# VHH binders against DNA-(apurinic or apyrimidinic site) endonuclease (APE1L): the designs that were tried, part 18

Target 1, 364 residues: DNA-(apurinic or apyrimidinic site) endonuclease (APE1L), of Arabidopsis thaliana (Mouse-ear cress) (q5xf07)
Amino acid sequence: MKRFFKPIEKENSPAAKKPCLSPEKRDGDGDGVEEEKNQNEPSKFMTWNANSFLLRVKNDWSQFSKFVSDFDPDVIAIQEVRMPAAGGKGKPKNHEELSDDTKVLREEKQILTRALSSPPFGNYGVWWSLADSKYAGTALLVKKCFKPRKVYFNLDKLASKHEPDGRVILAEFETFRLLNTYSPNNGWKDEENAFQRRRKWDKRIVEFLNKTSDKPLIWCGDLNVSHEEIDVSHPEFFATAKLNGYVPPNKEDCGQPGFTPSERGRFGATIKEGRLVDAYRYLHKEQEMESGFSWSGNPIGKYRGKRMRIDYFLVSEQLKDRIVSCKMHGRGIELEGFHGSDHCPVTLELSKPSSEMEQNQVSN
Below, E stands for the ipSAE of ESMFold2; O stands for the ipSAE of OpenDDE; V2 stands for 0.75 times the mean of E and O plus 0.25 times the DockQ between their complexes.

## First folded at step 5 (VHH; framework vhh_7d4b_2)

Design b4 (from s2 with S31D R98A Y108F; at its last look DockQ between E and O 0.01; V2 from the best seeds 0.00; counts 0 for: pae E 13.3 > 2, grease 24.5 > 24.2, placed apart)
Fold by ESMFold2, look of step 5:
Structure b4 (fold): chain B 364 residues (1-364), chain A 121 residues (1-121)
Amino acid sequence: as target 1 above (364 residues)
Amino acid sequence: QVQLVESGGGVVQPGRSLRLSCAASGFTFSDYYMGWYRQAPGKQRELVASIDYSGGSTDYADSVKGRFTISRDNSKNTMYLQMNSLKPEDTAVYYCAAEGYDYRWGSFDYWGQGTQVTVSS
């Protein structure tokens, strides 16, 4: 009954067989080595649904690596890792560790590990939040000089240790929190209560936003919803979309998953309740035909040219005056800037908290 | 390398039957939602039938419901389309397709080369 999004397996690809070096910590760090102060906080962020991170590393990594080198993000939030968590063969699951239970999984883990050990990624710490199969999952990469004070893998710090599908990473920094989520797709039919499952997820998000915190929030990821008509390329097409002619019994559930009236209404209410600012829309009041969407339909088939904005940076109102840029890096209808995914990277840049001390070298 | 290879097409009289097969290789067949599409000359490609990973759930276009049956055999990496009571309107190239989890495109990740079905008197 359940659909699973799974990557293509390409067995017998031994590209990542080189030895993994795991040197012990150096004793007595030498003088003459410049240390970055740990009091600086991230100000350049990227979110990307890689649709599958494994496949992008195997097939499309040079394009993404160049983009990361050029933008030089402090934080990279990934969705759709699609790698299974370790454990489960009579052992407790470890949702923070990639499985290596089979030869294929060991080789794939080595491919990912090698890629993330290579430039430009070698200076990033990596956190995984993984599902039990090649499905969903998220990752967070943070430059080592900005190590978060604490990382959680669920929306309720007092509840279970991990979200079931690895859909959540929450990182707390000294003065703000960063939430990376992969929201569940609403689906076309209420099979196995798919619509209700999305409603419950949205409710849990609101409950999280209502918890008292002295730190502003940056919430990013694939939120699987376009807020308003300006956030889709073809509003009538998406509003009337059907899977094989099926029409849900309630009109509020009709249309493209991610563009139903029910989802849009709940998203608007969530933004208001959380006192959040949609950073892209705050800066861009008019629709941008070439670059105003983060997801693109397959260039072959009925979704050619049909595009949606479903990847966001939502920030606490406290941060709104610090928003310098928020950009979607895909263009047109042929997946330019998508780096092999059906989603493009989205970036956020915040100004520094204070301009009173201007000892800052700006470099690309 | 991913391959989807259709077979079983041909020319047949109205009211007759054909059985299409799709042999899959180069990926884990049982992990994929599968479907049959068709395209007549000058028309858009349309979904005919789809089947989930296990074969437990199927869906059909209204124009073929009750006449066509989709099935799969995961042990043979093969999907089938039994096409009964064929009509001239069923004339098209039929494509096998494999789809991942995400429906946002309303499309499939991989496509076969197609097999011609012609229904004529």
Scores: ipSAE 0.000, ipTM 0.234, lowest interface PAE 13.3, mean pLDDT 81
Fold by OpenDDE, look of step 5:
Structure b4 (fold): chain B 364 residues (1-364), chain A 121 residues (1-121)
Amino acid sequence: as target 1 above (364 residues)
Amino acid sequence: QVQLVESGGGVVQPGRSLRLSCAASGFTFSDYYMGWYRQAPGKQRELVASIDYSGGSTDYADSVKGRFTISRDNSKNTMYLQMNSLKPEDTAVYYCAAEGYDYRWGSFDYWGQGTQVTVSS
């Protein structure tokens, strides 16, 4: 019985999107066509906690690269880079530069640099905010055609200062700011003042939002908090989760880190005070059990199938009408679309500003 | 050298008041969040109260809300904890802590040696 090999129809090669040719300075004559400086700003965003960027480059890079190629984000915000800042022991650290202080670190830096220099990443500028060790850290990738006006590495907008652990990158564009954060995890115990650290962090965020109300904000990253019950797969499980042998001294600190009443309350207050819109929840009013969560627990053990939405795009209310899409790209309980991390990519797409919206932002 | 020096601890009867002070030196006091922690025998160290850079925002453990007041004087590099209506369960070593985001050296946590507070009949 001759199994007829159906000819695999050659799917038409998607037209190579023409590289953004830098406008050649044509010296042409002075007819004052006010070229509407349609200030081309980023409109497609991705955030992803990589849970070690180097591991993703080593083990999961092909799949992730394909995802980035397919989505083609203008900006990529990375959290939990886990690469140390440059600078030897006992010396001031350069938190903007990957360490090459040892042979091993030099090799690792080369691996990362090579990966980020290759397609599709070669068209992006890269900013690092790094910890002193292989801990936390963030990165921001922005297409070279959308170069930020300014980049800061702290909430105080101070030049040359970096947030400890590399938890902040703030990019300023013409019409908006983009904040990439990796919020500290509240932890199970108040060991090392983890609860206090998170409270202080939340206060600093609120202070930042109050000081920066002059320009719309896109705030993204792993915020290590699920806001409402709909934002977790198992509300009762997370609400009653505990570390064996430990009870927090405050009732508001009970439950799964990221889902304590205190964390949720502070996050809600922050959103309200900052006049921020949760872009995903704005578009998705119902719970999506398969694809509504950005974090998934270990496939083995009590956290199998336990999932949380803790990676966000929060946008200023002024931008809410521009929200076209916001998606979690992970699904199921087997970490499909997570690209080797316990977090999946989250994407945001904004529409182009209408000419009418630009006028109203200048008048207020 | 960074130093946090607690004072004002002692032995008091229930219902009485104490005022703790923490004198800070060796760092820019106004650039740090400050807090009081306590550790009772056999228990973990716990947050008592915290205060932001300017003193405009404070936070308290539920167990001390309405009884304790944290404040700071940045001109004196000093943080205070007014403790009213003291209870036996408030017995602990109280620690002054500075949590600054020192963006320069990665060192952002300083602790005092602690001061003993004992509330007993």
Scores: ipSAE 0.000, ipTM 0.233, lowest interface PAE 12.7, mean pLDDT 86
ESMFold2 (binder alone), look of step 5: mean pLDDT 83; pTM 0.834

## First folded at step 7 (VHH)

Design c1 (from b1 with Y103W W105F; framework vhh_7d4b_2; at its last look DockQ between E and O 0.01; V2 from the best seeds 0.00; counts 0 for: pae E 27.8 > 2, grease 26.9 > 24.2, placed apart)
Fold by ESMFold2, look of step 7:
Structure c1 (fold): chain B 364 residues (1-364), chain A 121 residues (1-121)
Amino acid sequence: as target 1 above (364 residues)
Amino acid sequence: QVQLVESGGGVVQPGRSLRLSCAASGFTFSSYYMGWYRQAPGKQRELVASIDYSGGSTDYADSVKGRFTISRDNSKNTMYLQMNSLKPEDTAVYYCAKEGYDWRFGSYDYWGQGTQVTVSS
């Protein structure tokens, strides 16, 4: 196995002939061509900014494990892993591996490894793209029966370097690509090139979309932007938000990071250029105040009750008619369904050909 | 034939939790609103919670708001009711219900047999 796959030697339990749990229809039925097609590609996806994934494993794992067991996703995309990459003084950096450079980091790596080897996660292969410190980072978990053809860690598939801070994992399947991103936060001011960094990132995304239009795309993750007013709980609050004592010189950069006119305009242009569909908004045309947001402000202070949708499934137009559900699993303003994070899980379900026929028969 | 089968009821002490399941068959589950009703002894059947086609929109009786969570898994044709912080007043037979073809809101055509929930010390 090359750098694109997790080696199976990490799994320490006896392997069954067919360890995948994805095909529910197969449990009570014989084999066939249709069952083979259903086993080859994933159709149930989850994205979650875990902020931090280690803390969720240590403090909130039972709740999250139950959610994963109930939804039974084929793919789990994680952002804000917040674990450093392997390698240190005198050793080569390896952004695909968790650091064990200190006793604490070895113990934390073991905690994550044990959790991901235990049900329901034992049936998943794991890919990491990690930063140099406890910052950012992403992970992708894919049921082993849905092995991707290739996995990349940069928006330029020919690059050998990981994207800075481990912000990208791209999995290529036979008929589609899945992109997991943790977009940089815009920040309140152009300190340390924050605004320019976000613009450069947005431009690189557009370049990626133009180069990869040969296959359908599922793009998910924490995109750090709310598209329209319907995507925030308090549009006037977020539009007029500012860092005390600072007003950006360009009005288009004013407002809450993730809700500035410039970010929203670029996001809209990106979706149009990529011919993408916002799966949640496609299914949910009206604002849902209880469950319509993926990020929630701290219950104490000025952000109490202030919420944003900044975690997405954006899918190619070719997949539009296959969208069965897209749901944000957080509710209210007290972080219910957030499993200890300030973001909740978001899920996407795509239909399969046989399931699609039943839906069409009932709908018309 | 439309069938709705409730499970997960039982006897529990106040403050504890139960999770009810409703297995659905005989219709395209993902096309319909679903709901949970309950009927306490000597009272009329009341709506407890309802959920839209996708699970994105939910509604709750005031008496259970914040304690009960309705959800659905369209891939398993199953609806759930997570009941936390149970009180003796929650003692009832709980019924799974399917939205009818009638476009008027709040109409339900099919009901399960019910599952008993008893909250008693």
Scores: ipSAE 0.000, ipTM 0.069, lowest interface PAE 27.8, mean pLDDT 81
Fold by OpenDDE, look of step 7:
Structure c1 (fold): chain B 364 residues (1-364), chain A 121 residues (1-121)
Amino acid sequence: as target 1 above (364 residues)
Amino acid sequence: QVQLVESGGGVVQPGRSLRLSCAASGFTFSSYYMGWYRQAPGKQRELVASIDYSGGSTDYADSVKGRFTISRDNSKNTMYLQMNSLKPEDTAVYYCAKEGYDWRFGSYDYWGQGTQVTVSS
């Protein structure tokens, strides 16, 4: 039985042509273009030590993607990418490009590329600063609408130069600079060399900060140092931490790497000299035992429940009044919100620059 | 030189037991935390059990808690993993681990060659 559903002819009521009143060309003065330019800079930031970005893509990507979608950062700074730079045996290394020099690396590159091309990441440009091996390395993701003016991969702002191990990405925007770093860990492995390496790094950072720049700085990343006792879950544990058979060269280098008096002192001096504000500590004056730490020890064993704040947003003092929020998104001791890493994401939100603050910087 | 030599792995049916041993040498055994890692095919290496210097404190992953028992004999420089009620999910290479310098990666950085444990019907 052919039920002829008659298409009901929806009567095209003639939409009355409202006359396009030709808007008079008010010659509006050029002041409106400057306000629109300042509205188009990043204001939401995330830093995260991924402890192998590929592993996160393979094992933890759904949760992380949801987090990124929910927070919607304008910039994502990644540390410990742990992917090698492009360049086969005997060829110059390209530290800005993921290796595809072997079948395995090619496949891994494809996995990463696919993940970063998919929502929510597809809207981001990606910059890499990679080591020669599956070690360290950083990435910077910036929404395509907020394209940086310049990107450097070293503290000296030299074109085509990379810091060893891919530890630095410096992006310059219109009104500020963003520095992503993975600071060397003052680990116990290479006793004399590790401490010296960290001291050299800290010195280079200070030198960088002391260079005159017209633009304020947002410095983020895994800085591998807890500044004060409030920045660790167990101050006595970390202060007295030792490796059996290892004797530090001096009293100032005693304790847990990342929490030695020397490291803490240098970090404090760096912040002071650079006129930097610890955005998290600026907003959070009290210790938050559940959510106040960016690193958490393995849930099993000696470091169970041991936690440190070692991932930062440091901002120039000029930006302190723009700090809206700074949060650590990990909770508890079971690595909740860590997305498979031993580090949790840290976020920073800045308010939009008020039109009034631009006038006062030009007059001084 | 630090040496860790695992033994006792094999193929067993579900519900059966195995006992792994780790012979340690080249360091003061009683001065270090020890642990057992495992790595299943296509998965990351994971710490499944930890033991303190004396053997007085032990810790376990939730996945093995109540089934596995870590122990040590410091007089023999040997660590053990008693694995009871084995499941197919326990199939992995098991590694003896020594407390190391890198606190970021679970505090263990020396591993043996591993011993294969296969649980299959």
Scores: ipSAE 0.425, ipTM 0.767, lowest interface PAE 1.6, mean pLDDT 88
ESMFold2 (binder alone), look of step 7: mean pLDDT 83; pTM 0.836

Design c2 (from b1 with S50A Y103F; framework vhh_7d4b_2; at its last look DockQ between E and O 0.26; V2 from the best seeds 0.00; counts 0 for: pae E 11.6 > 2, grease 24.6 > 24.2)
Fold by OpenDDE, look of step 7:
Structure c2 (fold): chain B 364 residues (1-364), chain A 121 residues (1-121)
Amino acid sequence: as target 1 above (364 residues)
Amino acid sequence: QVQLVESGGGVVQPGRSLRLSCAASGFTFSSYYMGWYRQAPGKQRELVAAIDYSGGSTDYADSVKGRFTISRDNSKNTMYLQMNSLKPEDTAVYYCAKEGYDFRWGSYDYWGQGTQVTVSS
């Protein structure tokens, strides 16, 4: 049936034509002060060993995403991505790209890509340095508004070269460099080779640090070393730790990998030689038993309650006065704040460069 | 070569008990921490119980604490998991594990083939 309801004709009111007075073309030579776009550089950083980035995406992503949203880092450095580089059998490997060479890997890539394309991660550019297998590997996420000038994947700053196992991403910004590393763990699995590998790595780091650069360094990542006794929860336990049936050839190599006298000594020497400041220890002079460690042992078994600080932000001495905060976000012995990893996120906040400090560096 | 062979799995009703056994060979059994892992469908493998060298110290996941008991007989190179008051959520493949250091400090890295435990009404 028909019903009628009529379109009420709302009325005409003649809004008055105010006359467009043609303002005169004053030819003012607007010296376009190119507002030097004070290119906002990153000031909030996060490093996190994910112990498989894919597993975190699958199992822990909501909690981690909330953490990232709350902290809102400008840069996220990830270690132990544990995804293989692209390149099938007989093809050259592309260590900058996730593999899709198998159906399974393709699906995994899709999962990661989807996660990283979604908030809060969708605003980040992503760089990969991947191993040939599901081992090690690093990622660097940088907000798109802070695009680095250059990105390298090795300590030698060679284009298109990757460090073995994807252990390095080096980003150059306008005023500083950011180095993300996953340092080799000495471990006990391949004893002699593992120790040698770490020594070689430490040497290469020192060589890198000794190369002249006009830009200060922020070095972050899982460095797989606790520097001092204050950096472990149980110094005696870690100092006397041993693999059953194995005796290290040197007394300096005794103890828990990551806490041997040799590793600690080399790390201290590296910091000194590189004129680096441990940002966390710079702000935190005393041991914090609840939140002073970046790694925690399995909540069940031999390493229950055993904790180490092995994830760092090291900054050039030139940046020390800009350190606002450095925090480890894990707590306790039950992996609270670890987001499914055995490592917790570590964050660094730097103050904005004061306009006065930029003038003094140009004059010297 | 390290070998771990699990046995004792099966299908049981809720509230029932099972006893798992792990026969170990190829290493000095008494020189290693041992553990039991489980993997439920669609879930990650998780450590549920751990035992020290002598059996004098044990630890458990909260989910099984008070219900499960891990033990070992070093003279027989055998580890056990007594599972009491079984629940449907205990349904998993259970793996015997030997202490090892691979990628993670304090992890277990040698595993048996596993034994299926199904708790269903």
Scores: ipSAE 0.047, ipTM 0.574, lowest interface PAE 2.7, mean pLDDT 87
Fold by ESMFold2, look of step 7:
Structure c2 (fold): chain B 364 residues (1-364), chain A 121 residues (1-121)
Amino acid sequence: as target 1 above (364 residues)
Amino acid sequence: QVQLVESGGGVVQPGRSLRLSCAASGFTFSSYYMGWYRQAPGKQRELVAAIDYSGGSTDYADSVKGRFTISRDNSKNTMYLQMNSLKPEDTAVYYCAKEGYDFRWGSYDYWGQGTQVTVSS
């Protein structure tokens, strides 16, 4: 996959109804706004599989930019950047830097750089975790006032310094860790060991979760799995889905990638072993057919109206009482709120920690 | 590289017919779902017809159902759209679309250059 090509089009962004959640310094009392924006930890998070981030910037950026301005997130986790890492003849690979090795790649890098230098993104530091080609890749944007203490691009010490395909960014803040992942899709067939590669990924995640840490975790991203029947719009459709009539030999591998019994079972075990809370499902115990899904099938063909929740915020149980909001921002079956992607943004809001409240009260 | 070349567009009177063709190369045509999109000025693209790998299953947008027929000839690497009983609201650029190479079955990630269809008196 060397380039993504589509006809160029301009899609309208949703109209903004209300001002952003965080007041601007210019509009209100600067003391109140400054204190909220200058906390030493983020509390408003967004994850989005942009599919692809380059294409969204080229064709749909005004829509997404408006959404970001309105929500005013402290952290934005992006999946499917689909830009190659720097490095080529005479240079080692640099998985943290966008390639400019050709005229086309230089132009595309400039497009991304200008977009991220423009409001509202100019207040964010950017970390890239990139593949060697226009495939996969992740990004993390963090408001500059919340600089992480450390950023890692791998899950363990026995692997390369960068996770293959740029699927991992782990940011360590003073009181918590944030993990942005793009889980590999299971695929329809076990050709080239696709099912085994997904199993190995899932196992490596469990190994990461079992490592000792004093800090709670916020794990987000496109996890490429719907946990339970409530997490898909049409359980029987997805459970019996086939590519070209193909039936995998093992019953546990049958069905839609992301909804096979094997994937669902491993995901449930991962959540339990990591002592994690599915923030959306914790707050929304009943199915929301209008807005309860993060991925939507093609609006033409047999996948019209077929939707899955595969983008998550999973948080340590320690954080469960701080979960204020977790929302899927897409609605219906016509991709409203998807901003040109087949995934919609997902947001998490956490309440202010009690120790920060006590510090603010005491420190004056 | 995937190449999709549309042809057969033109200007026709309401109630008449056109047949669009899409010549495909650079991939194994018989392994992929194909579709037709259209886009009128100032509107979003819409997928109007889709066809499975063999031509055994088809689907249509409500606005064209009963008037348009999608088909394919895998021996010629060609997809077709027979457009009958054309209306002015069918005026658009029509694009041939191919299902992507990745594991996200049901998305169309490759497009042709388009062919103009204009229905007017």
Scores: ipSAE 0.000, ipTM 0.319, lowest interface PAE 11.6, mean pLDDT 81
ESMFold2 (binder alone), look of step 7: mean pLDDT 84; pTM 0.846

